# Designs tried in a protein design chat: VHH binders against Putative asparagine synthetase [glutamine-hydrolyzing] 2. Part 3

Target 1, 228 residues: Putative asparagine synthetase [glutamine-hydrolyzing] 2, of Methanocaldococcus jannaschii (q58456r2to229)
Amino acid sequence: CGINGIIRFGKEVIKEEINKMNKAIKHRGPDDEGIFIYNFKNYSIGLGHVRLAILDLSEKGHQPMGYNVDEDKIIYRDDELDRADIIIVYNGEIYNYLELKEKFNLETETGTDTEVILKLYNKLGFDCVKEFNGMWAFCIFDKKKGLIFCSRDRLGVKPFYYYWDGNEFIFSSELKGILAVKEINKKENINKDAVELYFALGFIPSPYSIYKNTFKLEARQNLIFDLD

## First folded at step 13 (VHH)

Design k24 (from k13 with Y102F)
Fold by OpenDDE, look of step 13:
Structure k24 (fold): chain B 228 residues (1-228), chain A 118 residues (1-118)
Amino acid sequence: as target 1 above (228 residues)
Amino acid sequence: QVQLVETGGGLVQPGGSLRLSCAASGFTFSDYAMGWARQVPGKGLEWVSYIISDSETYYQDSVKGRFTISRDNAKSTVYLQMNSLKPEDTAVYYCAKDAWDFLFEDYWGQGTQVTVSS
């Protein structure tokens, strides 16, 4: 699986941009893809997901996945995501999602760990990640609160790249996804510090990435954006 | 349409020298950083050297002082002068066009085999 997203101010995100990102990382999930676009007065959001279906190809595993809190319903069709209060794109596996369901008395309809993430976030907010055992990278759009909440697992197993320049936030499971929609002069925007780190260490450590304004979310770290 | 053609590999004795060349086409060469990566049998790809400009070159510690990367923008060619070669330098060497994360396999050439052996 792979996740993509764009949050920007002053310019609308269009479906084609998310399509490009999804296409760029399609190898991570060739079985299915989803897109969600939301335009508000001061910001625009696009979320994308590519799916690798190992066990279940049903629509219940489709992402982005939405949660309508008032109706206590999961929304997993792109054309209905406007009804959702909370929307997630998620790559990973929560090992203890069944235990969490019981612990917090969650009623579920999909049987997915994704649903458990959504509902537990609704109950616990950002602290929900403290309950998770597993590997994950996800981004939640909380429409009601006007928040973006991104999270990466404790060991950094699932990748999470992002671009930030003060005006737009672009994220992807791979740098390739970001570069699909963000055109930069690669030569001029090489992060020389990152290069030096690579040759010193044998890898580029988080939070650094190879290009300026690009980053890797650190393991165990969360990103929270107040959109208002 | 991007093409990278590596040449110059071969069999050499320890302490010997080779000069690798990579002829690039299908893109504006001067607009991109270039590099050489190698793959040792049983291991993954690793950058050996990277060049942005004549004054901006980078090397693995293991090859510092022995290898020199250079480029000729007029010829769209990147070079790797390898001196004082060691058996541990044995690998397939690939020329790469700004494929830092190894995400773009199409930005690699076919590779050239370098074997250092007594």
Scores: ipSAE 0.568, ipTM 0.862, lowest interface PAE 0.9, mean pLDDT 92
Fold by ESMFold2, look of step 14:
Structure k24 (fold): chain B 228 residues (1-228), chain A 118 residues (1-118)
Amino acid sequence: as target 1 above (228 residues)
Amino acid sequence: QVQLVETGGGLVQPGGSLRLSCAASGFTFSDYAMGWARQVPGKGLEWVSYIISDSETYYQDSVKGRFTISRDNAKSTVYLQMNSLKPEDTAVYYCAKDAWDFLFEDYWGQGTQVTVSS
């Protein structure tokens, strides 16, 4: 599975952009894909997901996945996501999700760990990740609070790359996803410090990548954007 | 479609020289950094040399002073002049269009074999 997204403050996000990102990483999830677009007065958001059907055999595992808090309803169809208060794109496995369902007395309808993440985020906020035992990279859009919450597991098993220049935040499970919508690899965008680090050390240490304004989210790290 | 074609490899005695060439097409060559990587038998891929501009070149310590990277933007070609070759330089050499991740298969060529032995 793979995740993609664009958060932009001065320009709308169009569905074609997220579709290009999903196509660029389709090898991670050749069997299904989903897209969410939300264009608001001061910011615009696109989220994308690709998945491998072997892992998720039902339509209830489709992402992006949404949660309508007032109705207590999970939404897993792209054309209905505008009714959700909280939307997630997620790659990973939360090994203890059944234990968490019992511990927090969660009423669930999809049988997925994705739903458990959404409902625990709603209940615990950012601290929900302290409860998780697993591997993950995810991005949550919380519409009512006006924020984006991104997270990576404590060991950094699931990949999360991002680009940030002060005007737009673009993320993907792979750099190829970002390259589908942003020309980050022209020579003027080479991070010379990263080149020097590679030739001195034999690798480029996290969080850096070879491109300016482009990073790997470190293991156990969270990013939070206040959209308002 | 990005296309990179390496030439100039071969069998050379220790202390000899080879000049590798990489013909590039399918992109605006002058807009991108270029590099040479190598696959030593039994090891992974490693970067050997990298060029951003004519005045901005980088080398792995093991080849500094022996190898020189250069580019000709008019011919869309990258070169690697390899002098004072040693047996440990034996590898398949790949030209690359900014392929640091090694996962961008469309960003490098098919390679040219360099063998340094008696």
Scores: ipSAE 0.323, ipTM 0.738, lowest interface PAE 3.3, mean pLDDT 87

## First folded at step 14 (VHH; from k24 with D101Y L103E)

Design k27
Fold by OpenDDE, look of step 17:
Structure k27 (fold): chain B 228 residues (1-228), chain A 118 residues (1-118)
Amino acid sequence: as target 1 above (228 residues)
Amino acid sequence: QVQLVETGGGLVQPGGSLRLSCAASGFTFSDYAMGWARQVPGKGLEWVSYIISDSETYYQDSVKGRFTISRDNAKSTVYLQMNSLKPEDTAVYYCAKDAWYFEFEDYWGQGTQVTVSS
């Protein structure tokens, strides 16, 4: 699986951008894909997901996944995500999602760990990640609160790259996804410090990437954006 | 479509020299950094050298002082001058565009074999 997203101020995100991102990382999930676009006042959001079917492909695993809090319903279809209060794109596995369901008395309809993430976030907010055991990278759009919440697991197992220049936030499971919509790889945008680190260490350590304004979300880290 | 064609490999004795060339096409060459990577049989790819500009070059420690990377933007070509070659330099050498995050096969040439042996 792979996740993509764009949060932009002052310019709308179009579906084609997310399509390009999904296409770029299609190898991570060739079996299914989803797109969510939301425009609100001075910010626009696009979320994308590509899915690898390890088990039987069903709509219950489709992402982005939405949660309508008032109706207590999960939204599966992209064209209905406008009804959701909370939307997530998620790559990973929460090992203890069933235990969490019981612990917090969550009612679920899909049986997925994704749903548990959504509902637990609704209940606990950002602290929900403290309850998770597993590997994950996800981005949650809280429509009601006007928040973006991104998180990476404690060991950094699932990748999460992001670009941020003060006006546009672009994230992907791979740099390739970001490059699909942002030309960050020209020589003037090379992070020379990152290059030096690579040749010194044999790898580029987090949070750095090879490009300027482009980072790896560190293990156990969260990103929170107040959009309002 | 990005195309990279490596040449200049061969068999040399220890202490010998080779000069690798990579002809690039399918993109604006001067806008991107270039590099050389190598792969020893049974081992993973490793970056050997990287060039942004003439004054911005980077090398793996094992090749510093022996290898020199350069580029000719007019010819869309990147070079690797390899001096004082050692047996441990034996590998397939690949030219690479600035694509650190891609699978090697997607954005690298066919490679050129360098064999250092007495």
Scores: ipSAE 0.791, ipTM 0.919, lowest interface PAE 0.6, mean pLDDT 93
Fold by OpenDDE, look of step 18:
Structure k27 (fold): chain B 228 residues (1-228), chain A 118 residues (1-118)
Amino acid sequence: as target 1 above (228 residues)
Amino acid sequence: QVQLVETGGGLVQPGGSLRLSCAASGFTFSDYAMGWARQVPGKGLEWVSYIISDSETYYQDSVKGRFTISRDNAKSTVYLQMNSLKPEDTAVYYCAKDAWYFEFEDYWGQGTQVTVSS
């Protein structure tokens, strides 16, 4: 699986952009894809997901996944995500999702750990990640609160790259996803420090990436954007 | 489409020299950093050298002082001058177009074999 997203101020995100991102990382999930676009006042959001269906290809595993809190319903279809209060794109596995379901008395309809994440976020807020045992990278859009909540697992198993320049936040499971929509002069935007680190260490350590304004979310790190 | 064609590999004795060339096409060469990576059979790909410009070059520690990367934008070609070659330098050498954040992508050529042996 792979996740993509754009949060932009002052310019709308269009479906084609998310589509480009999904295509760029399609190899991570060739079985299914989803797109969510939301335009609101001064900000625009796009979320994308590509799915690798190992067990089944039912709609219950489709992402982005939405949760309507008032109706206590999961929303599967992209064209119905406008009805959701909380929307998530998620890559990973929460090992203890069944235990959490019991612990917090969650009623679920999909049987997925994704649903558990959504509902536990609704219950506990950002602290929900403290309950998770597993590997994950996800982005949650809380429509009611006007928040973006991104999280990466404690060991940084699942990748999460992002671009941020003060006005635009673009994230993807791979840099390729970001570069699919962010046109930059790659040569001019090489992070020389990152290059040095790469040649010294054999890898670029978090939070850096090979390009300026592009980063890796650190292990155990959360990003929160107040959109209002 | 991006095309990268590596040449210049061969068999050389320890202490010898080779000069690799990579002819690039299908993109605006001058707009991209170029690099060389190498792979030993059964092992992972490792970056050897990277060039942004004549004044901005980077090298793996193991090749510093021995290898020199350069580029000719007019010819859309990147070079790797390899001096004082060691048996440990034996590998398939690949030219790459700004794709070192991927382990394997379409931005690699077919590679050229470099064998250093007495």
Scores: ipSAE 0.019, ipTM 0.420, lowest interface PAE 4.1, mean pLDDT 89
Fold by OpenDDE, look of step 16:
Parts: C-alpha cells; sequence; structure tokens
Structure k27 (fold): chain B 228 residues (1-228), chain A 118 residues (1-118)
C-alpha cells in the first residue's frame, strides 16, 4: 500500500494531481486506488491511496476511508466521502486492533484496523497513537476541527516523506510520489548535507531527504497542521 | 526518453587508470546532478561519486584522491577519471541521473565493466 496527499493554501488541489501521485507509487498497490478532494475557504486538500490486497479486495478495505461521527457510519466509497467528518489514508497494520476494540468498547462495521484508527482518533484525539501496537504511516483529515494529523510508527517501519515550503504540504510513501507533482530544479535544490550524510553512512537519516524542503517523518513522530 | 550510455570500462592492472564516460539524452542535462555507482555481482549498488557542478562534487571515502568526477554540459556527458585502480574497484559501473538511490528515479544505463586484475 501507499499513501499520498497535498495540502495547499491559496490554490485548489485537483484530482489529476493526486492521480499522478498514485500512479507514481502504483507499484506499492496495484489492486485498487482512491482519491479524495476537498476545497474549503483558503485551503485545499487531496488524499490518495494505492492498495495492495493480499487477502481481501472487498470495498470495505478501500481508502481513503471516511467516518461520519454523527451517524456513526464508515464511508468507503470515494463519491460519498463528502459525508465524512474524518478521512484517513493509511499504510500499515495495527496488531492490537481487536484488543483496542474491546478496551474502548468500539463498535465496528468493516472489521478493518483502519476503522479502529478512525474511531479511536475520534475518541482520544492525537493520543490514539499511544495505544497502537504495530507499524503505520497515516494522515488524517479532521474536517470539523480543520486539522491534518500525520503519524509514523515507533520504529519508522512504514515510510513517510513530505515536502513543506510554508504554503504547500505534500506527502507520500515515496519521494517519487511527491516529485510527481512538485516541479523543482533538482540541481539547485540538492541538500548537500544530506548528500554528505549518504556518502558517510550509506543512507540519509531522518528527518533529512535528498532535496531541500523535503523530509522524512521521524519514527514515533506526529505532524499536526491547524488549517484554520 | 531518458537514456544513459556508459563507456570506457575494461581490464586494467592494479595501479592503472581508466576514464569512464556517460552520454546522456532525453532530458535537460544541465538541470540535473549526475553520479556514478558500482555493483559487484551478488552485492548491492553503492555510490561512487556525485556531481552537481565543478565546485560541488562528492566521493565515497574509498575512492577519494583517486577518482575524479566531471561533467560537460555542452556534450551532456559525465566523466569518471579513475586513477590508482585497485582490485576492489572491480565492478560494473553505472551512470545515474540525479539521485536514483533516493527513491526518485531508476535511470541508469547498461553499465560498463571495470576489472582490475594482475
Amino acid sequence: as target 1 above (228 residues)
Amino acid sequence: QVQLVETGGGLVQPGGSLRLSCAASGFTFSDYAMGWARQVPGKGLEWVSYIISDSETYYQDSVKGRFTISRDNAKSTVYLQMNSLKPEDTAVYYCAKDAWYFEFEDYWGQGTQVTVSS
């Protein structure tokens, strides 16, 4: 699986941009894909997901996944995501999702750990990740609160790249997802420190990436954007 | 379409020299950093050298002082001058567009074999 997203101020995100990102990382999930676009006042959001269905390819596993809090309903169709209050794109596995259902008395309809993430976030907010045992990278859009909440697991197993320049936040499971929609002069925007680190270590450590304004979310870290 | 063609490899004795060339096409050459990587059969790829500009070059520690990377934007070509070659330098050498190790692009040529042996 792979996740993609764009949060942009002052310019609308179009479906084609998310489509390009999904295409760029399609190898991570060739079985299904989803797109969500939301335009509101001075910000626009696009979320994308590519799915690798190993066991089940039912629509209940489709992402982005939405949660309508008032109706206590999961929304898993792209054309109905406008009805959702909370929307997530998620890559990973929460090992203890059944235990969490019991612990917090969560009613579920899809049987997915994704639903447990959504409902536990609704209940506990950002602290929900403290309850998770597993590997994950996800982004949640809380429409009611006007928030973006991104999280990466404690060991950094699932990848999370992002670009931020003060006006545009672009994230993806892979750097190529970001570069599919962000045009930059590659030579001028090389992070020389990152290059030095790569030659010294054999890899670029978090939070650095090869280009300026491009980063890796560190293990155990969360990113929160107040959109209002 | 991006194309990279490596040349200049061959068999050389320890202490010898080779000069590799990579002819690039299908993109605006001057807008991208270029690099050389090498791979020994059964082992992973490793970066050897990277060039942004004449004043901005990077080298693996094992090749510092022996290898020199350069570029000719007018010819869309990147070079690797390899001096004081050692047996451990034996590998297939690949030219890379930009940072293909960093989950960006996977553009490289067919590679050129460099063999350092007595």
Scores: ipSAE 0.032, ipTM 0.485, lowest interface PAE 3.4, mean pLDDT 89
Fold by ESMFold2, look of step 14:
Structure k27 (fold): chain B 228 residues (1-228), chain A 118 residues (1-118)
Amino acid sequence: as target 1 above (228 residues)
Amino acid sequence: QVQLVETGGGLVQPGGSLRLSCAASGFTFSDYAMGWARQVPGKGLEWVSYIISDSETYYQDSVKGRFTISRDNAKSTVYLQMNSLKPEDTAVYYCAKDAWYFEFEDYWGQGTQVTVSS
């Protein structure tokens, strides 16, 4: 699976942009794709997902996935996501999700670990990640709280790259997803320190990235944006 | 349509020299850094050299002092002058636009073979 997103403070996000990002990483999820767009007064958000559904083809695993808290209803159809309070794009596997369902007495409808993430986030907030045993990279948009919560698993198994210049936050499972909507690869954007380190060490060590304003979310890291 | 065409490869004896050229088209050449990578037999792809500007060049340790990267923005061409060649330099050499995206066909040339042997 692959995830993509754009958060902007001042310009709208259009569906074509997320579609370009999904196409750029389609190899990660050739079986299914989804898009969510939310353009609001002070910020705009686009989320994208490509899914590898080789083990199951259930529509209930479709992402972006939403949760309407008041109705206690999971939403997994793109055209109905405007009714969700909390929306996620997620790549990973939460090994203990059935144990968490029992521990927190969660009433679930999809059979997915994705739903468990959403409902535990609703119940525990950011601390939900302390309960997870697994591999993950995800981004949650919480409409009512006006925030974006991004997280990566403790070992950094699932990839999460992002671009941030103070005006827009763009993330993807792969750098080529970001490149589909932001020209990060012009020569003025090359991080010379990263180039020097590569030629000295044979790789670019964390937290460096080859392009300015472009980073990898590190293992165990969370990012939180207050959209207000 | 981005195109990168490498020339200048061939067979050369140890201690010899070759100059590789990469003619670029389909993009504003002067806006991008350029690089050379090589596929050494029995090993994966590795970066050899990278150029942002005339004063901003970088080399793998194994070729430093022997290889020189340069560019001519007016001719949209990047060069690799390879001196004091060794058998371990035998590889297919690829020109790359902005160097770091191995997965895009448009970012890479087709390669030119360099063989260093007696």
Scores: ipSAE 0.438, ipTM 0.818, lowest interface PAE 2.2, mean pLDDT 88
Fold by OpenDDE, look of step 22:
Structure k27 (fold): chain B 228 residues (1-228), chain A 118 residues (1-118)
Amino acid sequence: as target 1 above (228 residues)
Amino acid sequence: QVQLVETGGGLVQPGGSLRLSCAASGFTFSDYAMGWARQVPGKGLEWVSYIISDSETYYQDSVKGRFTISRDNAKSTVYLQMNSLKPEDTAVYYCAKDAWYFEFEDYWGQGTQVTVSS
């Protein structure tokens, strides 16, 4: 699976941009894809997801997944996500999702750990990640609060790349996803420090990435954006 | 369409030298950093050397002082001079456009085999 997203101020995100991102990382999930676009007065959001067939191809596993809090319903279809209060794109596995369901007395309709994440976030907020045991990278859009909440697991197993220049936040499971929509002069925007680190260490350590303004979310790290 | 064609590989004895060449086409060569990566069977790709400009070159520690990367923008060619070769340098060497995510199919050539053996 793979996740994509764009949060932009002053310019609308269009579906085609998310399509490009999904296509760029299609190898991570060639069997299904989802797109959510939300244009608000001062910000625009696009979320994308690609899935593998080995996991779940039913509509219940489709992402982005939405949660309507008032009706206590999960929203599966992209064209109905406008009814959701909370929307998530998620890559990973929460090993203890059944235990969490019991612990917090959550009623679920999909049987997925994704639903458990949504509902537990609704209940506990950002602290929900403290309850999770597993691998994860996700982005939650809380429509009601006007928040973006991104999280990466404690060991950094699931990848999370992001671009940030003070006005636009673009994230993807792979750097290629970001570059699909963000045009940069690759030569001029090479992070020379990152290059040096690679040749010194054999890898580019978080939070650095090979290009300027591009980063890796560190293990156990959360990103929170107040959109208002 | 991006094309990278590597040449210059072969069999050499330890201490020998080879010069690899990579002819690039299908993009504005001068606008991109270039590099050489190598792969041992069963292992992943690793960058060996990277060149942004004549004054901006990078090397893996294991090849420092032995390998020299250079480029000719007029010829759209990147070179790797390999001196004092060691058995552990044995690998398939690939010319690479600036593609740090190692998308093999998109930004790498066919590779050239370098074998260092007595």
Scores: ipSAE 0.358, ipTM 0.768, lowest interface PAE 1.4, mean pLDDT 91

